# Miniprotein binders against q56419, part 277

Target 1, 326 residues: q56419
Amino acid sequence: MEGRTLEEVQEEVFKRHGVLVPKKELEDLAKALEEAGLLLTEKVEARLKEEEEKLKRERPMRLAGLSYPEGEREARAFLEAFRASYPGEGEEARVLLMPHLEPSRVPEVYGAALAALEKTPPPERIYLVGVAHRPLKEKAAALPVPFQTPFGPALPDLPALQALDALLPFELFNTPLAFREEHSLELPLFFLKGRFPEARVLPLLVARRSPELGEALKVVLRDFPGLLVLAVDLSHVGPRFGDTPLTRTLAEEARRRDLGFLERLAEGEPEAALAFLGANPTRIDGVEVVASLLPLLRERKGKVLAHRLDLEAPTLSAVGAGTLVL
Key: E = the ipSAE of ESMFold2; O = the ipSAE of OpenDDE; V2 = 0.75 times the mean of E and O plus 0.25 times the DockQ between their complexes.

## First folded at step 22 (miniprotein)

Design x_9 (at its last look DockQ between E and O 0.73; V2 from the best seeds 0.00; counts 0 for: SAP 71.884 > 70)
Fold by ESMFold2, look of step 22:
Structure x_9 (fold): chain B 326 residues (1-326), chain A 104 residues (1-104)
Amino acid sequence: as target 1 above (326 residues)
Amino acid sequence: SMEEKIRELAEKLAKLAQELAELAGDGSDPDEIKKKLEEFIKVFLELYELDREKDNSDADYWLQMTIELVWELMDAFREGNVEDAVELLMYIAEAAERLAEALD
């Protein structure tokens, strides 16, 4: 690797993975970084510190106007359109698995989640468990502040969050900046808050599997009952995720992998679902969440309502999304 | 060994990401920035070319995060979003350091 040119490395990667990094974009960025001027790094660090302090008070919408409408009236119409994209009926959920992929890419999968919520009595609180896309200081984290939505603020359930924190071997409120742009909470929350405007929320992120989190949540849910939501995507395949270019074979394998995983969860067999994945090396986004929450998933039977493997043609990559009710 | 190669590349990638983030505040000319970016991309592609089947789940987790963050960085390149690029380089440095630590 030492002494090899960028061209030589790119040619080898292209032959194995079909990935090229255009030289023009590197040149354009180098010019843009130079033109941004002195002190850029200090400016970024100062802004991040300011934003971290603000996140101790509230978490603002980051995707309004991009992934969903900012206005409440338009947001309600948006929910109705997504529900209409799923023609089926839902079932009551004690546990809901739903995606966090961009909603316009998998509209019927979000529609299936809305169908399930229609059958679900309004909970007092929602345990919303997403996937950290930035490093956390610990295996899991929470942010105990209001999350803004077009339907008003989703208020934190502070007593339940404090009870959870007290049961963990690490401080739960540990990485506020990881929540700043975390779509795995914001996108599902839009749908959940729109349907359950009075529910409080426990906004949780998992980085690495934490059996302690699942055991602690089992205890907290006894005293603070609510809806458990696993806000996770499924297979990540292709060059964007470290694989070879997507082929028809890889896509079919990803679909079988996603559905086999979901079906085993639906049978109340989360350990079997995880073991099923071990037969083929895979990168399923939700594995760390499921592995953390085993005590809450065992012996809960349910139904897979929807699934889609969504293709990103420019990157020859794909992401799976599903809706499961337990 | 394969793990040793991955660890060495991860350590180098983390250092390059941190140096690039710091370089943006130094007033370096575009050719110096370009050279450092090319070295960063080269190291990433060398890491990327290695096999993905791993029996170390902690390392696999951090490798996956590193790969996804670099793709986000390339999106920031295409959009000309220099503040996001600097921030992403900081996250890449952290993820790559944790990848190297998981293989230690």
Scores: ipSAE 0.760, ipTM 0.896, lowest interface PAE 1.1, mean pLDDT 88
Fold by OpenDDE base, look of step 22:
Structure x_9 (fold): chain B 326 residues (1-326), chain A 104 residues (1-104)
Amino acid sequence: as target 1 above (326 residues)
Amino acid sequence: SMEEKIRELAEKLAKLAQELAELAGDGSDPDEIKKKLEEFIKVFLELYELDREKDNSDADYWLQMTIELVWELMDAFREGNVEDAVELLMYIAEAAERLAEALD
C-alpha cells in the first residue's frame, strides 16, 4: 500500500475485476455520514443494548412491508401467488431444503417449497436451520423467543431447545443480536408459519460446520419429532462475492455445482455432495449447514423440485436457489 | 507470504472499521471521517484484489464474511442508513479481526 493512491488501487481493481467502486459511492457515504450527524457510537451501543434486551422477549419482523406484506390478508394472497408461480406438484417432506433469498427474485423456488408443504402433514414442531450472515460467538446459535409474523407469533419449542442445548458442548443460546435482522430465518418462516400456523419452531443459525449439532439433533428428534428445514441458498458468484462479473462460463459452473450438490443430496449421499464441491469455489451458502446435519441427511432419498440462478444486475452477481424434499 | 499479507490487511481493516465506528459516534469532523473512510476503502480493495485460492478454512470463511459485510456497508451508505452503517462497521471489525486470528 505504501505509495499508491486510492485512484490507483481503484484502477487496478477495475482492470482485474471489471468493476469500479464508484468514487461517488464514497462521496455519498461521506455525505451521508456528515448529514446524519454521526449517531454517537454511544447511541448505537445503547440502541444495540436495548435491542438485545427486547430480543429476550420477542423477535420483531424486519422485512414486513419490504419482502412480504405486513397484513395477514395480504400475506395470504402473497402465499397464494407464490404457490401459483410453481406449476408442479410437491411431495411430502421430512426434510425440506428451501432458499432464504429475497422472495421476489426466485418466486417459483418458494412456490415449489409451498407445493411440498401442501403434501406434508402438519408437524408439531419445525427445526428451522438458517445461515448466519453475521458473526456468531459459537458455531451455531438459537433464539428461544417468539418470532413475529403476519400470521401471528411463531412460538419456540422450549423443551426441545433445552434438550438440544443440554447435548451440545457449547452454549446454544448465544449471540442474540445476530438474529435481529437475519433473513435466513425470517423469510422462510413467513412461508412455514403461513402453512403450519400451530407448529412450534426451533430457530437455529449455523456459522461453521458443527458435527455436534447434527448428532445432538438426531437424538432430540427421537423425543421431539418434527419437520427439518434447511433454509439455505446455493452458489454466490460475481463481484459482490469476490469474483469477476458474471459470464456464461461462470454461470454454467454455478448451475453445475448447484445441481450436482442437490442431486447428490436427493440420492441420500450428503458426504458425496460435499466432496463434489471440494473447496466450494462458487460459494454454496448451505455447505456449513449440510456439513453440520450429515446424520440427518444420510440415506434419505428425495427429489429436486426447483432451481434458479438469479442475476443481481447492479453488481453483475448471481445467487443460486433450490428446493429439495427428502 | 500471501497469508501474512492477508493477515496484515485484515488487522488494518479491523482497526479502521473500529475507528470509523467511533468517529461516527462522536460527531467528528466530516473531513476526518472522509479521510478515514478513504483509508478503509483502500485497505479493503487491496484485500479484495488478493487472489486467494479457496480452501474452506476458517480464514476463508472470515474473509468471505468480511467481503460480504463491506458490500452491505456500501449498500447501507447508498440508502443513507447511517445506523445500519455503524452497526456494519462493528461487524466488519469483528470479522476482520477473526480473519487475522485465523491466520496467526
Scores: ipSAE 0.699, ipTM 0.881, lowest interface PAE 0.9, mean pLDDT 90
ESMFold2 (binder alone), look of step 22: mean pLDDT 81; pTM 0.803

Design y_1 (at its last look DockQ between E and O 0.89; V2 from the best seeds 0.81)
Fold by OpenDDE base, look of step 22:
Structure y_1 (fold): chain B 326 residues (1-326), chain A 105 residues (1-105)
Amino acid sequence: as target 1 above (326 residues)
Amino acid sequence: TEEERRFEWLFKHAREYLREGYESGNPRILRRAIELFKEALEIAERTGDPEREALVLWYLAVAYLDLGDKEEARKYAREALRIAEEKGIERVIQWAEQLLRELED
């Protein structure tokens, strides 16, 4: 280990690859390597490379049987139940903002998204923009492979992805391992694939605001029209998230910020929406995504279909979720 | 100190994994959070920081709750409460008591 501790190796691997290897696994590897005379870092890198090679072919389901059913029949029933949980009617979407929170926590919000999709002509392609919960090498990334779903694979739109890559000042196809377990793509994709089985997908992640992404997408959308989906959550408040327990005042503030954000987006004023949040004290998740997509959100008027601040009573915490159509 | 730096690093990333696990329901991610919290706990115990110890124990309880392991969740919540009461950490007392109330059958 060249005099480095396992902890230092763990931190280094995380910084370099965005992957946290459990200490126990590193210990086992170190023991095996001591026996083999190999460097721990080399073995870790080799394993990660193998995982990257797998991700060159497809992205398998990670949450099937957990957050949604694995079987197609059960998955369809699940989809219908979520749609039924929203009593309203949807509107045609050119841009859809929807959550990526575990569906059972905010069923009516997902139901509202499904209602909007019912009023939306089947798109040729879906630009699915999620939140990177893991570090990316660049501000944004894409994974140009099929994503598995209970409804079959969501196939990538390679021509559109290539066009996007060509317009970006950085390599779009970076950090494939960040996609391996990213729920911000997998969960919304379940619903999208279920409604639009033939649509191709551009799975995109944003780690940090990239104005370049929005400008590039604006150009790409001219030649490759499609549905833009922002998979983002809203406020995160309470002890679970390092805050004080949910009070009436804190809940009102979270709702005010969530709705104020969504309403300004619905008015076609995304810059005003961002400005309204300021330092974002309630930790709205979608800020970096919206900041990256400003050119696509400007002057588009729409409607907030649903909002929920979901209380988790055991931790006195809450998460905001919403559905917006533009 | 190096130990304090290590604790803060572990605790930060453990909470990030806990959030990801909570949002996704992914037990693999929750288990990663638990491992990091346990390592952080060991440091807190060794350094004699009861506030950090009680806080980590509460987050461990939450992580086990997210995994659906109510028994382990209760165990860690009780330990968090015990330390918090002994040291007068009112914030953690409140959080641990609430968690225990919700974990009661």
Scores: ipSAE 0.786, ipTM 0.928, lowest interface PAE 0.7, mean pLDDT 92
Fold by ESMFold2, look of step 22:
Structure y_1 (fold): chain B 326 residues (1-326), chain A 105 residues (1-105)
Amino acid sequence: as target 1 above (326 residues)
Amino acid sequence: TEEERRFEWLFKHAREYLREGYESGNPRILRRAIELFKEALEIAERTGDPEREALVLWYLAVAYLDLGDKEEARKYAREALRIAEEKGIERVIQWAEQLLRELED
């Protein structure tokens, strides 16, 4: 490639692949090359291609030993401890909204999800819809490979994924690298696979609202029934997110927005839930997923099982998480 | 300017990585955020922009706090406070003082 500065390589790699590689990593790679900087872009792209090829086989655990235990026995005990943190009973879910925030921050919210799963007949498949934290080449994406968990691999439902792909105006299998570190799938999947070890999975990410995804999923779900899971967090407020420090009054406002959103979803009114948020001043990150899935959420009534606005004192910031069954 | 464009690009994406690392507890993502904030800091220092400099230092403190490195978090928060007090950057004074108070325990 052309003789580029490290900054130019960094920006070009991001433009082409959606991966922002820190300059220090580029410097380290350059030290391994026989020519200073001239082959650096090719080396970076070769490494990214290698990672893509691995992801076409399987998606490994990235958070084992960090957010949950790697060993199966420890993982089962961990899952039971989370269930115990929620003293209530669940309700059967045909649609489940649950968080993807670090589980130790909101243990009773994940416990509520487990309580709902306890009341839910084992599905043939789970439509797991997370939030893309990296750019996708399209509005949404899937990765049709086994996702490793401490409970064994979560196998993809290939016929359902192929049916979904055929109904979309874009290639569904479009951005494998976006799945490599994506916790919005991995963290909920730990809980789902632990409870439903035989269910196949459709691991889906939404980057930008896609009405065509919701319409296609409505058709696919008729032929391939299963559990629909929206793996989303709620408000993000405070200096950590570029806001003024949270006060008790502002925290109460964020809670009201979270609960107002969830309660309107529980009434089967997803358009009203979105309208209630307006410009989304507390940055509820479930909005793009809900906006994509409107046809699947209309007229489905249910219940909010749990909510927490998790406050962090050092930054006076907070993230909201909830559990909703429909 | 080109440097302003590059600063804003780095700062935006560093904060996105920080959010992702915070939500997942993933130290690999947190370390990437730190390196991007350090790149942004170099630009703020080179261009002589103390408000950007103080902001980035505060976000570095937050990133090290998320990583569990309280010593580095205090170091960056104190540096953010020093610049913010010298230049009258009231929001960073408030933010850095709060973070330092909580790290005393």
Scores: ipSAE 0.788, ipTM 0.913, lowest interface PAE 1.0, mean pLDDT 92
ESMFold2 (binder alone), look of step 22: mean pLDDT 88; pTM 0.899

Design y_10 (at its last read DockQ between E and O 0.91; V2 from the best seeds 0.82)
Fold by ESMFold2, look of step 22:
Structure y_10 (fold): chain B 326 residues (1-326), chain A 105 residues (1-105)
Amino acid sequence: as target 1 above (326 residues)
Amino acid sequence: TEEERRFRWLFKHAREYLREGYESGNPRILRRAIELFKEALEIAERTGDPEREALVLWYLAVAYFDLGDKEEAQEYAREALRIAEEKGIEYVIQWAEQLLRWLED
């Protein structure tokens, strides 16, 4: 196949498209292509192009039937059960920090987010900022298409997205494939769309901190007011994440780091929150999003509504999740 | 070496897929992580690096644990433990024993 090894094809596809295709998949494809007399490179590129073109029209549900129900009635009941998991009342939010961790692991943290939404006037649009789990071509990206949910499609706010793109020094819409499986948008969106069925969405991903994004969003939010949502998880500790086994001491440290970060954000001091983490030894993944959005977080006081360090005994590992309103 | 570079590249991205699968509950992503770990394992075996071999086997066990495939998770965890005990790789011994205690009920 063009004189290249499967390993070379694998690496080139990743370089060009940000998708690491296992050799087994390439081997299977190569066998089919040999039978059809086609070049592996052409076929791989065609399949990725086709997926990219589909994503330019809509983003389908990937987690229905896995992390939440596909049917609307069942999804509504699911949403209600999560709200019931949090016994408290929320607070009105202009900014909401909520997790993207699989919801059944931190039900009261998602419940706290729902409680905050109950106190929040329905916004015209939601700026949903997640964490890119795949490479982006730039520091941040958006996908200006409907995202399917059990509650109907979450429609993009095209004028606001176009205004944002015009203010950035990089192309915002050039990494559609990064959204294909991105749960940091899909999981929070289920809850947001369920509570605000008429709000439009700006689905945004951050890969690396971008001060330019925060400055641009501050401008766009003046003309296109809405709810800003930071869809981020907190500490990641233990062998699952390449770290030492979770001990009571490490768990206490992770919790202290999570809460200290959230509390400083709640005081309107996002720079202090970042400084508190230092080298970020418990790997809070919210730092790149917070560092991008400083202009939107400064001087904005609020409350931490919930926090959970979700412990997994079999792997001696944990992930933190929290709910913060500003 | 080129094999060292490929191992590090595969291992890094396999762990990223494992985290993504764990956070999302998405079995398709977990299966991709498994295939990349298997590629990394082949390199560790070929280059005779028992610490990397045992470590990758443990991550394979975790990936199958996440999928709910108890039998595969046990087999990979036991193999990780066998190599780690043979070669004195203490942290993998600890990790594999812990996972097996939860799988062998």
Scores: ipSAE 0.803, ipTM 0.915, lowest interface PAE 0.9, mean pLDDT 92
Fold by OpenDDE base, look of step 22:
Structure y_10 (fold): chain B 326 residues (1-326), chain A 105 residues (1-105)
Amino acid sequence: as target 1 above (326 residues)
Amino acid sequence: TEEERRFRWLFKHAREYLREGYESGNPRILRRAIELFKEALEIAERTGDPEREALVLWYLAVAYFDLGDKEEAQEYAREALRIAEEKGIEYVIQWAEQLLRWLED
């Protein structure tokens, strides 16, 4: 059997587990094993299995000390500063759309989310729906374990998660490794846990639109009421994202699409919001999440609290972020 | 070709990791992007595609910029600029010059 190349092993591991192992690490493992591609794959799979077993207990912080403070006292001061960056008042949210971009890039947008949370009665549970930046085995996934935060662990709502799993045509508890470093959950969760320390959490990821998810959640929410949070970014434009440099025309188009999307959601017309984007040429991140949650977004009236198109001048690129309450 | 397929695969996933690293600020993810870009660069060099080479070098510069490694970012941006100027790749010239201006301040 012609020994698989390190490249073939890398591609195979990625396809199977959604994890890209660095070539250098594979080379080091191959040198240690002095054995062909199958044994290397088995060794990698064994290591990944060990990591999966750890994730059965808890999801540790990955961005503490980087994107937010690790210490509780410093974390509280951080929350207060972000809230202060938004000069307005919030509104009560049953559904909250907020960003998952690095907080320092769009502080007032996170501030608007905090303002909304101030006007929201403490929920028993939070349905936190993020974007999968890693491949999932299914269209959506959940991780039913505590997520660490500076404010203590965010505990999962196991009964509600189980109820959701029972209503889905696929296994909800899939691809645990996709959660290991997923910032679309970790960053919003910092703010949510800081505001609602006693709320249980349903950490959900969407990779592809799943109408089944929205229908199942609609049923689950009747028996297990809570706050629905969509952790999504908006447009991604410029060279960093494969476009031409940001021009006035490109920025205007990005803003038009971001605001047109959010406004139609605020009017309770999520299908119109999706239709408005068409082929999504400015790469709004939240499309698959919104498409999955249509039954929960229909006919809900709300308000856009904040929007920003954040320019990264060194790369002539920009990312859109917004906060919407329903 | 197999090399072309491999290049496209590496370049795609490198850009995805770069995006994730940018959005999260996670240096571990940025380092993964860098490794994939370096492998893509080796292919571009072997195949003699100066546009791909210059483009990958620019993305490497961006990744090092995201890591806060100004010196490495400058080195890769200068190399991207050099190749782009030699071959008349105008868009890479613009992108590299812009990044270098910000790295000098």
Scores: ipSAE 0.810, ipTM 0.937, lowest interface PAE 0.6, mean pLDDT 92
ESMFold2 (binder alone), look of step 22: mean pLDDT 89; pTM 0.904
ESMFold2, fold request of step 23: ipSAE 0.787, 0.796, 0.781; ipTM 0.914, 0.915, 0.910
ESMFold2 (binder alone), fold request of step 23: mean pLDDT 89, 89, 89; pTM 0.898, 0.901, 0.905
OpenDDE base, fold request of step 23: ipSAE 0.795, 0.792, 0.794; ipTM 0.930, 0.929, 0.929
ESMFold2, last read: ipSAE 0.781, 0.779, 0.720; ipTM 0.909, 0.909, 0.889
ESMFold2 (binder alone), last read: mean pLDDT 89, 89, 89; pTM 0.904, 0.906, 0.906
OpenDDE base, last read: ipSAE 0.793, 0.792, 0.790; ipTM 0.929, 0.928, 0.928

Design y_11 (at its last look DockQ between E and O 0.93; V2 from the best seeds 0.81)
Fold by OpenDDE base, look of step 22:
Structure y_11 (fold): chain B 326 residues (1-326), chain A 105 residues (1-105)
Amino acid sequence: as target 1 above (326 residues)
Amino acid sequence: TEEERRFEWLFKHAREYLREGYESGNPRILRRAIELFKEALEIAERTGDPEREALVLWYLAVAYFDLGDKEEARKYAREALRIAEEKGIEYVIQWAEQLLRELED
C-alpha cells in the first residue's frame, strides 16, 4: 500500500472533487480491491468521472417525492396551494430574491414569489443564481444541461451561457458534481418552471463573491434579456448552526438584520445592504450572491413582499427567509 | 494533534452536510452527515473528550430527527444527556432535554 490512510484518501477526494465519500464506503471498496491508497483513489475517481459524464446529459430530480410532488398533476396542485398561502398581490419583477429553504417551512414566502411571478411577463430566459453548499473549483459555476422538473425539463440557454463564459476570467463550466444535489437551484426551479414552462434557464452557483460575474452578467443581459433570480436564504441562528439557543434578543437581531438587508436592497443600495451586515453574525447566506451581483442591483427600486423567521423548536434554532422584487 | 485535526475536519463537514440536509430534506445527504458524525464520535470516545462526545451525540440525534427516525433520535439524545449530566455540561443538557421533549409522542 502506498502508505496512505483511508482518511488521507477521503480528504484528497474532497479537496480534488468537492465530494466527501464516507469512510465506510472507502473501507468496503478497499476490501473489495484488497488494496488501498492510489488504487482506491483511482476507483473513486473513476466513479466520480462516470457521474460527471451523466451530468453532461441532464440533471435529474433529487427532491421529487420529498420536498415537492413528482407527478405533474400533484405538482400543479402544490403550486396552487403555495400561492394560496400568500394573501397579498405580487408586483412585476425584473429581479426576484426568493428562498431555497425546504418549501414547507416557509410556504407564504414561496407564495409571495409566485404572486410576483403572476405579475411578471413570461421571460425568454431565467438567470437562476443559487448558493453553492459544496466547494467549487472557481468562485462561480454553471451547468449547461437540462434540469428535470415535474413540468418537464428546464432547458439551458446555451448561447447566453457561452456569452457569459467568454466574459469571465475563469472557466464557468466547472465542478459539475456540485450541481448533482444542490437544492438552492432545484427548489426555486420547481416554482419557476411551473410558472414559466417555456423559459430557458441559466443555472448558476456562487461559492465566493465574484465581482467579475456581476459585470459579465450586466453585459450579457443587454443581448440576452431575462429574469434574474437570487435563490438565497437569510439568517441561520441557534444550536443547529453552532449558535446559542434562540432568545427574544437573538430573534430580534436576526429579524433586524434580515429586514435591514432586504430593505436596503429594495432601496437600490446593495453596498449599503452588505455594509449593514458587517461580519454577518447571524449568517445570512445570500451575501456572496449579492456581492457578486452588485452591478445588477444598484439603483433598482423594489419591495419586500414577505419575510419569515422560521422557528425549529426541537433545536431552538431558526432560519430567515424573504421575498423581494426589484 | 492529528486526531484533533481529524475530529475538527469531520465535525465541520458533518455540520455542513447536516445543514444541507435540513434545508433540502434530502435523506442521502443526512445519511452522509450521520456517517461523518459517527466517525467523529469514535475519535471523541478514544481521546476521552466528554464535551465533544456529548455534542456529537446531540448532532447525531438531530440528524436522525431530520430523517424522521424518532427512535434513533431519542437514543442519541438520551446518551448525550447522560454524558452531559455526568460531566456537568449545562448547554448540552439544555439542548438534549429540549430535543427529547419535542420527541415525545
Scores: ipSAE 0.758, ipTM 0.922, lowest interface PAE 0.7, mean pLDDT 92
Fold by ESMFold2, look of step 22:
Structure y_11 (fold): chain B 326 residues (1-326), chain A 105 residues (1-105)
Amino acid sequence: as target 1 above (326 residues)
Amino acid sequence: TEEERRFEWLFKHAREYLREGYESGNPRILRRAIELFKEALEIAERTGDPEREALVLWYLAVAYFDLGDKEEARKYAREALRIAEEKGIEYVIQWAEQLLRELED
């Protein structure tokens, strides 16, 4: 379109906006633009801008009816069923590590998180730190809007978010589109909002490790105390993730890496936990979040409540998930 | 080459979308992964790289398996297997046979 191929448009849009639009969608838009005499790139950017403006007001549920029920009554029953999947007792959490993997794959791991929340005094706010699955314009981002849940909107803690933004060397509110489909916030938030319906939320994403984020959060947490949640998964092994087929040996290594990582975190030794992973050969998902939050994890002791390496026989692959309280 | 660069870029990001779709159960994201894998497949076919072709076909099968579309998943897994057997690509043979075994339901 106007001297550019669809491939060039696709790559330019990704470079500028972090959205990889399939050529089929570009072809449909190009046909409409030829009929209207408009540039394809301008139409794509206008649509992305409209979506960004919507996200500046609220973040809708994207997984209701897929990963959890849409209705409040059914959602509460669902939450209680997950608690029942973990027969143990929790412990009070000042920091909670929990997964963001599809809940039905690791029910007792989410149940363990609920057991910990059961023992945790209701916080005024929750610092929910997920993993960006799409590029951010900066190392980290937040979206200061209500996130819809079956339990009502999870309201942003605007004063705490503004204080955090003021301490960072970059604009914190930088990539609204990255939140549109981000399950690493939505799935944990379902459980957190269900148990703490009055808590405000700081919905944060990490794309790349940011020491500045951890230092700023340490300051903000002193003035705005709350529950810190690391919403991260652990090992990703097997062909689904570009690895060799899952074997007993690879599964044992993935479990060893997951548990060794969690146990070192539980000892208050986050640098040792990262060093233990080395080049991260089993692709533990939480490393960039932990590396960002070192000041908040040091010398904080706790306990691993649950772990599962979820095996998927059809693809010879597995994903690890765990629950850690500090 | 430029086509090799585009293949690697598409394949990397298609796998990222596949992971996101798998982790979330989100069919919209899985369908995007499928479209990107189809773009990558077109390049692998044009460049005459049977290992890349078979590998992408296997990922397409996985994406359709995640969607619950067993007919499409079997179709792509069988095609991955045929190319892999013809060219002696042992790991894809093993992966495709495993997936087909599980798709018997």
Scores: ipSAE 0.782, ipTM 0.908, lowest interface PAE 1.0, mean pLDDT 93
ESMFold2 (binder alone), look of step 22: mean pLDDT 90; pTM 0.914

